Miniprotein binders against Rap guanine nucleotide exchange factor 1 (epac-1). Designs and how they scored, part 21

Target 1, 139 residues: Rap guanine nucleotide exchange factor 1 (epac-1), of Caenorhabditis elegans (p34578r516to654)
Amino acid sequence: CGYSVMAGKAEKILEYVLETRIDALGDDISELDVFVEDFILTHDAFMPDNTVCNFLKSYYFRTPYRATRDSITDSCTEEVRCKRRVVQFVYVWCSLLRVNFFLNPVTNSFVEELFCHVIDDRKRLGGMEDILTRIGSIR
Below, E stands for the ipSAE of ESMFold2; O stands for the ipSAE of OpenDDE; V2 stands for 0.75 times the mean of E and O plus 0.25 times the DockQ between their complexes.

## First folded at step 25 (miniprotein)

Design z1 (from y1 with R53Q; at its last look DockQ between E and O 0.79; V2 from the best seeds 0.80)
Fold by OpenDDE base, look of step 25:
Structure z1 (fold): chain B 139 residues (1-139), chain A 105 residues (1-105)
Amino acid sequence: as target 1 above (139 residues)
Amino acid sequence: DPELWEIFKLWQKARQYLGEGQPDRALDVLEKALSIDPDYAYIWWFMGYVYRQKGDLEKAAEHFERAVELAPDDELYLKFLARVYRELGRKEEAEELYRRARELK
Protein backbone atom coordinates (compact mmCIF):
# COMPACT_ATOMS: atom_id res chain seq x y z
CA CYS B 1 0.00 0.00 0.00
CA GLY B 2 2.76 2.40 0.87
CA TYR B 3 4.64 1.79 -2.32
CA SER B 4 1.54 2.36 -4.40
CA VAL B 5 0.98 5.66 -2.71
CA MET B 6 4.54 6.69 -3.34
CA ALA B 7 4.29 5.62 -6.94
CA GLY B 8 1.25 7.78 -7.34
CA LYS B 9 3.06 10.76 -5.96
CA ALA B 10 6.00 10.13 -8.22
CA GLU B 11 3.74 10.04 -11.24
CA LYS B 12 2.25 13.35 -10.24
CA ILE B 13 5.70 14.85 -10.02
CA LEU B 14 6.62 13.54 -13.43
CA GLU B 15 3.38 14.84 -14.87
CA TYR B 16 4.13 18.19 -13.31
CA VAL B 17 7.56 18.18 -14.92
CA LEU B 18 6.13 17.38 -18.34
CA GLU B 19 3.36 19.92 -18.18
CA THR B 20 5.07 22.86 -16.52
CA ARG B 21 8.83 22.53 -16.87
CA ILE B 22 9.62 20.79 -20.15
CA ASP B 23 7.97 23.34 -22.41
CA ALA B 24 10.04 26.08 -20.84
CA LEU B 25 13.25 24.42 -21.92
CA GLY B 26 12.47 24.95 -25.57
CA ASP B 27 14.81 23.71 -28.24
CA ASP B 28 17.82 25.16 -26.51
CA ILE B 29 18.63 23.20 -23.39
CA SER B 30 21.39 25.64 -22.62
CA GLU B 31 19.20 26.86 -19.83
CA LEU B 32 19.25 24.16 -17.21
CA ASP B 33 16.19 23.50 -15.10
CA VAL B 34 17.36 22.41 -11.69
CA PHE B 35 14.06 20.78 -10.85
CA VAL B 36 14.06 18.66 -13.99
CA GLU B 37 17.68 17.73 -13.47
CA ASP B 38 17.11 16.73 -9.89
CA PHE B 39 14.18 14.57 -10.84
CA ILE B 40 16.08 12.79 -13.58
CA LEU B 41 19.12 12.17 -11.43
CA THR B 42 17.33 11.10 -8.25
CA HIS B 43 14.05 9.45 -9.29
CA ASP B 44 15.49 5.94 -9.20
CA ALA B 45 14.88 5.62 -5.49
CA PHE B 46 11.14 6.17 -5.72
CA MET B 47 10.35 5.55 -9.38
CA PRO B 48 12.38 2.98 -11.27
CA ASP B 49 13.30 3.50 -14.90
CA ASN B 50 10.74 1.07 -16.24
CA THR B 51 7.99 2.92 -14.41
CA VAL B 52 9.19 6.22 -15.82
CA CYS B 53 9.24 4.77 -19.31
CA ASN B 54 5.77 3.33 -18.93
CA PHE B 55 4.43 6.64 -17.75
CA LEU B 56 6.08 8.48 -20.60
CA LYS B 57 4.62 6.03 -23.09
CA SER B 58 1.16 6.55 -21.67
CA TYR B 59 1.64 10.29 -21.75
CA TYR B 60 2.86 10.10 -25.34
CA PHE B 61 -0.37 8.44 -26.39
CA ARG B 62 -2.70 10.65 -24.42
CA THR B 63 -5.98 11.27 -26.12
CA PRO B 64 -6.85 14.78 -27.24
CA TYR B 65 -9.63 14.82 -24.70
CA ARG B 66 -7.23 14.34 -21.85
CA ALA B 67 -4.61 16.58 -23.37
CA THR B 68 -6.98 19.51 -23.69
CA ARG B 69 -7.76 19.96 -20.01
CA ASP B 70 -7.41 23.72 -20.02
CA SER B 71 -6.56 24.29 -23.64
CA ILE B 72 -8.69 25.90 -26.30
CA THR B 73 -6.27 24.84 -28.98
CA ASP B 74 -6.90 22.23 -31.62
CA SER B 75 -6.99 18.67 -30.38
CA CYS B 76 -4.33 17.63 -32.85
CA THR B 77 -2.07 20.37 -31.62
CA GLU B 78 -2.45 19.16 -28.09
CA GLU B 79 -1.76 15.61 -29.13
CA VAL B 80 1.49 16.64 -30.77
CA ARG B 81 2.37 18.74 -27.74
CA CYS B 82 2.25 15.73 -25.48
CA LYS B 83 4.43 13.80 -27.86
CA ARG B 84 6.91 16.66 -28.02
CA ARG B 85 7.09 16.85 -24.25
CA VAL B 86 7.93 13.19 -23.96
CA VAL B 87 10.64 13.32 -26.58
CA GLN B 88 12.10 16.45 -25.04
CA PHE B 89 12.15 14.82 -21.63
CA VAL B 90 13.95 11.81 -23.03
CA TYR B 91 16.42 14.12 -24.71
CA VAL B 92 17.24 15.77 -21.40
CA TRP B 93 17.33 12.37 -19.74
CA CYS B 94 19.87 11.09 -22.21
CA SER B 95 21.91 14.29 -21.98
CA LEU B 96 22.29 13.85 -18.24
CA LEU B 97 22.98 10.12 -18.18
CA ARG B 98 25.17 10.03 -21.30
CA VAL B 99 26.43 6.56 -22.23
CA ASN B 100 24.74 5.15 -19.15
CA PHE B 101 21.40 5.82 -20.77
CA PHE B 102 22.21 3.30 -23.46
CA LEU B 103 23.97 0.82 -21.21
CA ASN B 104 20.69 0.44 -19.35
CA PRO B 105 18.58 -1.99 -21.35
CA VAL B 106 15.37 -0.38 -20.09
CA THR B 107 16.09 3.11 -21.34
CA ASN B 108 17.95 1.84 -24.38
CA SER B 109 14.98 -0.19 -25.54
CA PHE B 110 12.55 2.59 -24.68
CA VAL B 111 14.21 5.14 -26.92
CA GLU B 112 14.08 2.70 -29.82
CA GLU B 113 10.44 2.00 -29.19
CA LEU B 114 9.70 5.70 -28.94
CA PHE B 115 11.54 6.31 -32.18
CA CYS B 116 9.30 3.82 -33.94
CA HIS B 117 6.22 5.50 -32.54
CA VAL B 118 7.41 8.89 -33.71
CA ILE B 119 7.99 7.54 -37.20
CA ASP B 120 4.51 6.09 -37.28
CA ASP B 121 2.93 9.26 -35.97
CA ARG B 122 4.78 11.40 -38.49
CA LYS B 123 2.81 9.61 -41.18
CA ARG B 124 -0.50 10.78 -39.82
CA LEU B 125 0.15 13.92 -37.77
CA GLY B 126 1.41 17.32 -38.74
CA GLY B 127 4.08 19.03 -36.71
CA MET B 128 6.05 15.89 -36.00
CA GLU B 129 9.13 16.83 -38.02
CA ASP B 130 10.98 18.53 -35.19
CA ILE B 131 10.06 15.71 -32.87
CA LEU B 132 11.48 13.20 -35.31
CA THR B 133 14.66 15.22 -35.62
CA ARG B 134 15.02 15.37 -31.85
CA ILE B 135 14.44 11.69 -31.23
CA GLY B 136 16.80 10.88 -34.08
CA SER B 137 19.55 12.90 -32.45
CA ILE B 138 19.27 10.83 -29.29
CA ARG B 139 20.01 7.54 -31.03
CA ASP A 1 34.12 -2.71 -22.22
CA PRO A 2 34.17 -4.50 -18.88
CA GLU A 3 35.48 -1.47 -17.03
CA LEU A 4 32.77 0.75 -18.43
CA TRP A 5 30.18 -1.78 -17.36
CA GLU A 6 31.59 -1.98 -13.86
CA ILE A 7 31.59 1.80 -13.58
CA PHE A 8 28.02 1.81 -14.80
CA LYS A 9 26.97 -0.60 -12.06
CA LEU A 10 28.72 1.51 -9.45
CA TRP A 11 27.08 4.62 -10.80
CA GLN A 12 23.68 2.93 -10.61
CA LYS A 13 24.34 2.05 -7.01
CA ALA A 14 25.41 5.60 -6.28
CA ARG A 15 22.23 6.94 -7.83
CA GLN A 16 20.22 4.65 -5.61
CA TYR A 17 22.01 5.86 -2.49
CA LEU A 18 21.56 9.46 -3.52
CA GLY A 19 17.86 8.99 -4.07
CA GLU A 20 17.59 7.36 -0.67
CA GLY A 21 19.06 10.43 0.95
CA GLN A 22 22.45 8.87 1.55
CA PRO A 23 24.85 11.04 -0.40
CA ASP A 24 27.90 9.96 1.57
CA ARG A 25 27.38 6.37 0.59
CA ALA A 26 26.93 7.52 -2.96
CA LEU A 27 30.28 9.28 -2.80
CA ASP A 28 31.97 6.19 -1.43
CA VAL A 29 30.72 4.14 -4.33
CA LEU A 30 31.73 6.79 -6.82
CA GLU A 31 35.22 6.83 -5.38
CA LYS A 32 35.43 3.16 -6.23
CA ALA A 33 34.44 4.02 -9.76
CA LEU A 34 37.25 6.56 -9.94
CA SER A 35 39.68 3.93 -8.76
CA ILE A 36 38.84 2.02 -11.93
CA ASP A 37 39.19 5.03 -14.20
CA PRO A 38 40.42 8.24 -12.59
CA ASP A 39 40.04 10.08 -15.88
CA TYR A 40 36.36 9.33 -16.33
CA ALA A 41 35.01 12.86 -16.48
CA TYR A 42 31.40 11.83 -16.04
CA ILE A 43 32.03 10.32 -12.61
CA TRP A 44 33.79 13.49 -11.49
CA TRP A 45 30.81 15.46 -12.67
CA PHE A 46 28.34 13.23 -10.89
CA MET A 47 30.33 13.47 -7.68
CA GLY A 48 30.13 17.22 -8.06
CA TYR A 49 26.40 16.91 -8.36
CA VAL A 50 26.23 14.84 -5.18
CA TYR A 51 28.25 17.44 -3.30
CA ARG A 52 25.92 20.13 -4.56
CA GLN A 53 22.99 18.13 -3.25
CA LYS A 54 24.75 18.03 0.10
CA GLY A 55 25.08 21.78 0.02
CA ASP A 56 28.85 21.66 -0.22
CA LEU A 57 29.37 24.06 -3.09
CA GLU A 58 33.13 24.22 -2.71
CA LYS A 59 33.52 20.49 -3.12
CA ALA A 60 31.00 20.56 -5.93
CA ALA A 61 33.06 23.15 -7.76
CA GLU A 62 36.23 21.20 -7.22
CA HIS A 63 34.80 18.07 -8.78
CA PHE A 64 33.11 19.90 -11.64
CA GLU A 65 36.44 21.56 -12.34
CA ARG A 66 38.07 18.19 -12.72
CA ALA A 67 35.36 17.12 -15.12
CA VAL A 68 35.86 20.27 -17.19
CA GLU A 69 39.59 19.74 -17.16
CA LEU A 70 39.18 16.24 -18.52
CA ALA A 71 36.52 17.27 -21.03
CA PRO A 72 36.92 20.99 -21.71
CA ASP A 73 34.44 21.02 -24.60
CA ASP A 74 31.62 19.29 -22.79
CA GLU A 75 28.69 21.65 -22.49
CA LEU A 76 27.11 19.81 -19.57
CA TYR A 77 30.15 20.08 -17.34
CA LEU A 78 30.71 23.72 -18.25
CA LYS A 79 27.17 24.69 -17.39
CA PHE A 80 27.12 22.88 -14.08
CA LEU A 81 30.41 24.42 -13.06
CA ALA A 82 29.23 27.85 -14.13
CA ARG A 83 26.11 27.50 -12.03
CA VAL A 84 28.06 26.54 -8.94
CA TYR A 85 30.49 29.40 -9.51
CA ARG A 86 27.57 31.78 -9.66
CA GLU A 87 26.22 30.41 -6.41
CA LEU A 88 29.65 30.86 -4.86
CA GLY A 89 29.77 34.47 -5.97
CA ARG A 90 32.40 33.80 -8.61
CA LYS A 91 30.47 35.73 -11.19
CA GLU A 92 33.22 36.52 -13.67
CA GLU A 93 34.38 32.95 -13.88
CA ALA A 94 30.82 31.76 -14.28
CA GLU A 95 30.23 34.11 -17.19
CA GLU A 96 33.35 32.88 -18.90
CA LEU A 97 32.17 29.31 -18.67
CA TYR A 98 28.73 30.20 -19.98
CA ARG A 99 30.40 31.92 -22.89
CA ARG A 100 32.42 28.82 -23.65
CA ALA A 101 29.31 26.69 -23.43
CA ARG A 102 27.43 28.89 -25.89
CA GLU A 103 30.26 28.72 -28.39
CA LEU A 104 29.98 24.95 -28.57
CA LYS A 105 26.68 25.19 -30.39
Scores: ipSAE 0.841, ipTM 0.941, lowest interface PAE 0.5, mean pLDDT 91
Fold by ESMFold2, look of step 25:
Structure z1 (fold): chain B 139 residues (1-139), chain A 105 residues (1-105)
Amino acid sequence: as target 1 above (139 residues)
Amino acid sequence: DPELWEIFKLWQKARQYLGEGQPDRALDVLEKALSIDPDYAYIWWFMGYVYRQKGDLEKAAEHFERAVELAPDDELYLKFLARVYRELGRKEEAEELYRRARELK
């Protein structure tokens, strides 16, 4: 869990959602709470779709740690976790917006771009299979 | 499809109004979307969502009920109707809808 959420700052709210609400969400999307639903359904007024997509892309590529003196394997696990959070968020986003997600050229193009990144990352990272399955189910 | 595109643009405008704290303007725009396609379940559902944000649980239920009528096996619509039924104290009806939603998985 992360405590980076700050009221009135959209990017910190999204980061909080990714690190707490999305990270805790299992396979059953019906367990999604009102807080995440309200953010997704109303964010356009204060965080345009391209800003959300740019933040998600930045988050997707985070490399939280690089051990310079220690043999720490948690860095790969955290890298994959960031990718899983983003793909899960997009899955939830699409599930709520339905056809409107795909009629919007910004979000539609973003999913295609994200799918390509997942394919590339699967070639070099273990633990990507569930992420690939999830993004493939959106398309 | 020009009708679908026009409904999408109206929905986007309504979503903007709602996020700006102008739910009555959102509803006016959504009614225009329903005048194009009165059987568009998603718009009925989104109007229910707007009424719930206003605290009008009875009107929220009415609009969610219409969405479920138009698409009776849609997990999203069942979930939102069940939630508002529970808020209204209609617990048994809410539990039946939650059960139906679980069976669709």
Scores: ipSAE 0.754, ipTM 0.890, lowest interface PAE 0.9, mean pLDDT 85
ESMFold2 (binder alone), look of step 25: mean pLDDT 92; pTM 0.922

Design z2 (from y1 with R53K; at its last look DockQ between E and O 0.59; V2 from the best seeds 0.75)
Fold by ESMFold2, look of step 25:
Structure z2 (fold): chain B 139 residues (1-139), chain A 105 residues (1-105)
Amino acid sequence: as target 1 above (139 residues)
Amino acid sequence: DPELWEIFKLWQKARQYLGEGQPDRALDVLEKALSIDPDYAYIWWFMGYVYRKKGDLEKAAEHFERAVELAPDDELYLKFLARVYRELGRKEEAEELYRRARELK
C-alpha cells in the first residue's frame, strides 16, 4: 500500500487541502472527496496530530496581504477566510474521527484552544458569526 | 469507559499501521478491538476502509454492511458502503443508500 498522498512535504499537502478542497466544501460534508478523507485518516504516519494542530494554528492567524487597490479590505476578508478554512477542516476532521477526536488529548485540547481564539476574534472582526456557530457545534 | 479507551488505543495503532502501508497489521489490531466490543460500528467501518485501501472491495462491502446494520442511520457508514457498491457495479443498491443518507439530513 503506497503513500502517494503523502508525497512531498506534509505541510504543503495540508495547505493544499485547506485552500482548494476545504475552501470549496459547503455545509454538506457528504460531498467530501476521497483525497481529503485519505489524508485525514492516514496522515498520522508522517504528520503527527500535534504537527497538524500547530500548522492549523499558524494558518488560522495568517494575515495575508494582497496587492490590490483595496488592500486593507482584501486583507480583512482573507484573514477571516483563513480562519474559516481552519474551522471547516477541524469540523471535517471531527466528523470523520468521531469520539476518537475527543478521546485524543491533543486534538481535544486544540478544539478548546481554537474555540477561545474564535471568541476573541469575533470581538474585533466582522464575519466571524458563522465560524463561531460551526466551532460551537463541535464542542 | 475503560473498554472505549482500550478500543481507542487499538484504533490509533491500526491507523498508524495503515498510514505506514501495513494494512494487514492494521486489520489484526482492529480484530482485537472487535474482540472487546463486537458491536462497535465505527471499528467495522474502519476495517471496511482498510479493506478498500487493500483493493478488496468484497471484504470492504462486508464490513461496511456490518457497520450499517449496527448503525443504520449513520450518514458516514451509508456513504462509504454506497461508494463501494458503486465500485462493485451494484448501482441500484448504491442509489438506495445515497437516498437514505440524504433523508437523514
Scores: ipSAE 0.759, ipTM 0.894, lowest interface PAE 0.8, mean pLDDT 86
Fold by OpenDDE base, look of step 25:
Structure z2 (fold): chain B 139 residues (1-139), chain A 105 residues (1-105)
Amino acid sequence: as target 1 above (139 residues)
Amino acid sequence: DPELWEIFKLWQKARQYLGEGQPDRALDVLEKALSIDPDYAYIWWFMGYVYRKKGDLEKAAEHFERAVELAPDDELYLKFLARVYRELGRKEEAEELYRRARELK
């Protein structure tokens, strides 16, 4: 019971990061976000890598209905936004872990899987070009 | 590379300790990693990060400096060092490092 509660809290933190901190980084990650960095570098204690990856995958495939909490933007735009946030997070993740990101089979396999999803989504969604470029730069 | 893999395992252990609120144990493990490869810039950087988390900005700067010395064109190390310098009041040095970091793009 206690572990489940902690997992829930961890997911809320990660969601908070994706929704409030990742967008602020923009394309230029020259500005470091201490909160994001701390989460990425210390999350193992309360949220293992596979759990993070699973959450990110779920977030990546969020439906427009869930993605649009209080946004008036187009549903497709919101869908792409979620995808962008995930890829950007992974980009920062890789930038902080460096070779260790790829030495870990969990994160290594996840980025490949995510790359495939981005390729597939580019076929059907507009605005995925930058996302594809970003995920491609990670590999 | 067996050494790289060993360092990776030590780094993972250090991350675990850090996340558990045990930065000193993290540092001990990272010292072992340095004993394997004292020129591994990333471990120096991560130690700097741990010291920063402990609130020891001087030690953080020292370790980030070593990372930058070993990898002078690494944007990550430059930015982290610059930030610590700024926090230490070393404003001019921080700005120089930020300039160097920007030029790498």
Scores: ipSAE 0.851, ipTM 0.945, lowest interface PAE 0.5, mean pLDDT 92
ESMFold2 (binder alone), look of step 25: mean pLDDT 92; pTM 0.922

Design z3 (from y1 with L76M; at its last fold request DockQ between E and O 0.72; V2 from the best seeds 0.79)
Fold by OpenDDE base, fold request of step 26:
Parts: structure tokens; C-alpha cells; sequence
Structure z3 (fold): chain B 139 residues (1-139), chain A 105 residues (1-105)
């Protein structure tokens, strides 16, 4: 199925964006990332919003593989990193789509759900304060 | 706002066309959106984006300029215009826009 193949490729692109491009944006989106922008603005043709949201959710809750060698502290930092990347992506997504982000029930519902998760995680994980602030600024 | 919703639907359609590699159809749809609200800055911006994707930097700049005129304090519009100006070799104008964008923070 051509769609399946494209979807697979799209997921790889999204993962690539999260792992390699999002961190570089920083808190101050002073520089625009054309690649990320193009993905966000055109993905609908090959990856529906629901699919993107589901991927982001899965990424958000990605637990680092307990490699026997990684300290508990390292796993925690990685966990928070994944969460930060997702929230940052959503921030950029919202910034590019503006009111249209909230007019779309899919993305509107997703950001609310994500916000709840961030609140919950803030209670148990250190380093979530900035993430909470960021997602709070979206709403 | 019923107009906002209609524009949203048109924008969604345009976005889909763009993603499908049909930027001209996207532009046609966006023109319909402008007919509803010619002062909707975001549509002008998005049209500029479409033109940029087509490689028409001059038209991209023109549409981004309109967006900036309508929303002069919008950082995103300023930055997009600045970037296109830079690509066009209009360095001084680009720097001015970047400066303006920084002042909004």
C-alpha cells in the first residue's frame, strides 16, 4: 500500500525532526527551521493529524530502554528530554497554524490531553517546570 | 465566527492541495478565502508560504509584506518576510525586519 509506505517514511521523518531538529530550536524560536516548518505545514497529505498526534503521544511516553549500564539518573533525564521535545514540537506546530490549530478538534483535543500529562508528570519528575511553562503558553 | 470557520475550511483544503504537490490549486482556494476576508493576515502569509514553496520568491515577499502590513507586530510574519528578503539579496531590509522582530520580545 502506497499510503502505508509513505506513512512509514513520514514517521521516520517525524522521529528525525524530534531527535535532531527540535532541540536546536531552543526556547527562543529566533531562527526558523525550514525543514520543520515544511513538515508541519504539509504533512496532512501523507500523515493525518491523528497519526501525528498518536506518534507524539507515544514519543512522549517513551521510556528509555533500561540498558543495564545506564544509571537511573540518565534514564530520567532522557525521559524528560523526550517530553520536552514533544512539547516543543507542539509549540511550533501551534505557532505555525495559529487559530487553525485550535479550530481543528484533533489538535485541540491533543494539546489539552498533553497538558494534563505534563501536569501529572510535573508532580513526579524533575526538570518539567520549563515544559509546563511552555505548554501553558500554548493555551 | 462563521467567517472564521469558512476560512478555516478553505485553508485546510489549500493545505491539503499544497501537500499533494498542487500549489496552484492551493492558491485558488486561498483566493476564495481572501474574498471572504481580504484583511485576514494569516491567509496572506500562507499564500506567501505557498509561493515560496513554488520557488517564486518575489511573489512570496509580496504576500508576506501584506501580512506584515495587516499585522505589524506579528513576529512570525516579520521573520518569514525577513528570510525571503535575505534569499532575494535584500540584506539591509531583512536585518531591519529581524531587528523589529527582536524588539517585540
Amino acid sequence: as target 1 above (139 residues)
Amino acid sequence: DPELWEIFKLWQKARQYLGEGQPDRALDVLEKALSIDPDYAYIWWFMGYVYRRKGDLEKAAEHFERAVELAPDDEMYLKFLARVYRELGRKEEAEELYRRARELK
Scores: ipSAE 0.858, ipTM 0.947, lowest interface PAE 0.5, mean pLDDT 92
Fold by ESMFold2, look of step 25:
Structure z3 (fold): chain B 139 residues (1-139), chain A 105 residues (1-105)
Amino acid sequence: as target 1 above (139 residues)
Amino acid sequence: DPELWEIFKLWQKARQYLGEGQPDRALDVLEKALSIDPDYAYIWWFMGYVYRRKGDLEKAAEHFERAVELAPDDEMYLKFLARVYRELGRKEEAEELYRRARELK
């Protein structure tokens, strides 16, 4: 079960990256830090691409199931923020891997799937316009 | 393109070795990629990254410099070279490269 323990630790690292390092970037992608770069360039050894993509998809669709009625606006904002974090991470991922991201059928298929999800969510959720712009720039 | 695909597979193998803590094996595989296309800037850049991970800052700079020579308007290559210059104490050269990278946006 060594692999399952390492995968759990890797998923916590990726969650940390999404919630602290990627979230802190906002619109300024050019100030990417070494920690994120190292994760993206070396994760394949301990977190295969399909595992990363599956985690990102799960994170993309998070909703705050325990949010109170008093915080419905906060719940919608958090849902969109999760989606923004995933799209921002994928943008950084593509930016570092360049053509290699698209030559890999796993990651190439994932970004196409993600784009479709963003298009669908724009129909349902406000605040998706910057996210749509970002994912569209990848393709 | 068969050459591009072969270089990709070599790069993937090198990336795997690097993540496993085997940077010298990663470099051996990357040399094979350069034997296919010696002017492939991304492979020069990735070798620079591997040398940086090894702590070989002079070798990192040399490989990043080659990537910048091959693609002088690439923001990522400029940023990585600038960081290594800063670590080497070449502060003025680092700041010039950061300025160039910002202008390319």
Scores: ipSAE 0.768, ipTM 0.900, lowest interface PAE 0.8, mean pLDDT 86
ESMFold2 (binder alone), look of step 25: mean pLDDT 93; pTM 0.929
OpenDDE base, look of step 25: ipSAE 0.851; ipTM 0.944
ESMFold2, fold request of step 26: ipSAE 0.754, 0.760, 0.751; ipTM 0.896, 0.897, 0.890
ESMFold2 (binder alone), fold request of step 26: mean pLDDT 90, 90, 90; pTM 0.881, 0.882, 0.885
OpenDDE base, fold request of step 26: ipSAE 0.854, 0.858; ipTM 0.947, 0.947

Design z4 (from y1 with L4M; at its last look DockQ between E and O 0.86; V2 from the best seeds 0.82)
Fold by ESMFold2, look of step 25:
Structure z4 (fold): chain B 139 residues (1-139), chain A 105 residues (1-105)
Amino acid sequence: as target 1 above (139 residues)
Amino acid sequence: DPEMWEIFKLWQKARQYLGEGQPDRALDVLEKALSIDPDYAYIWWFMGYVYRRKGDLEKAAEHFERAVELAPDDELYLKFLARVYRELGRKEEAEELYRRARELK
């Protein structure tokens, strides 16, 4: 099915955005580049908002495994990194769409769900405080 | 707010057209959005973005300038106008806008 192939490519692009462009962004979103801006402003034509939100939710809950002698500690660090990437992406997404992000019930509902997950994860994971601050600034 | 909801629907349609490679159709529906609220800075900004995607830097600057006029302390609008000014070779004007945006942080 052609839609399934296009969705797979779009998910790889979003994954690339999360792992390279968003990860490199740091605290100052004014450094956001044209590639990420173009994706966020035009993705609905090939990756509907619900599909983006579902992918972000899946990515948020990743628990990367690494076969090393200290893989449990490294897995927790990588788990928090995945969560940080998602929250940063959503922050950028809201910053570009403004009121339109919240007028859309799909994206509005997603950010509320994500906030609750960040609150829960702060209870069991160290390193979540900056992430909680960032998601809280969206609400 | 039914007026804001109507503008949102038009903006979503324009966004869809733009993503499908139909920027002229996107601009047509954005003009309808401006007929509802001609002082809606975000729509002026988004039209500037569409013109930038078309490669029409002069039209992009015109629309970004209107957005900045309507909302002179908006960091997003200042950033986009500054970027287009730099691409047009208007470097001093671009640097002034970047300076203004940084002072608002």
Scores: ipSAE 0.764, ipTM 0.898, lowest interface PAE 0.8, mean pLDDT 86
Fold by OpenDDE base, look of step 25:
Structure z4 (fold): chain B 139 residues (1-139), chain A 105 residues (1-105)
Amino acid sequence: as target 1 above (139 residues)
Amino acid sequence: DPEMWEIFKLWQKARQYLGEGQPDRALDVLEKALSIDPDYAYIWWFMGYVYRRKGDLEKAAEHFERAVELAPDDELYLKFLARVYRELGRKEEAEELYRRARELK
């Protein structure tokens, strides 16, 4: 039960990062976010890479119903926003871990999987072009 | 490259220690990584990060400086060093590094 509680807290932190910190980084990540950096570089102690990837995948595929919280934006826009946040997070993740991101089979596999999802979503969703460009730059 | 994989394992171990609130053990492991490849800029940078987490900004700066020296066109290392310089009150030096980082885009 202790692990379950810790896992819950970790997920809340990651959700917090995605919803409140990632959007503020901008496209070029000109400014560093200490909180995001600390999470990415230390999460292994309380949230394994596989768990992070699974959470990100779930977040990426959030339904508009679940994705909509404080925004009155249409469901499609909100859906794309969640996808953008995930890809941006992975971009920062890779930027901080460098080659080590790809040496880890978990994260290496995840980015490839995510790339495939982005390609698929680009076919049906508007606003995915920058996301596709970003995920492509990671690989 | 066996050395690359060894360094990777050491880095993973260091990250684990750091996340567990044991930065000194992380540093010990990272020193072992440097013994394998003393010119691996990323390890220097990560050590700098650990020192920053410890609140030792001077040691952080020293290690970030080494990383920048080894990889002068690396945006990540420049930005981290610049930030520490700013925290140390070295404003002019920080601005120069931020300028260099921006020019890489």
Scores: ipSAE 0.855, ipTM 0.947, lowest interface PAE 0.5, mean pLDDT 91
ESMFold2 (binder alone), look of step 25: mean pLDDT 91; pTM 0.900

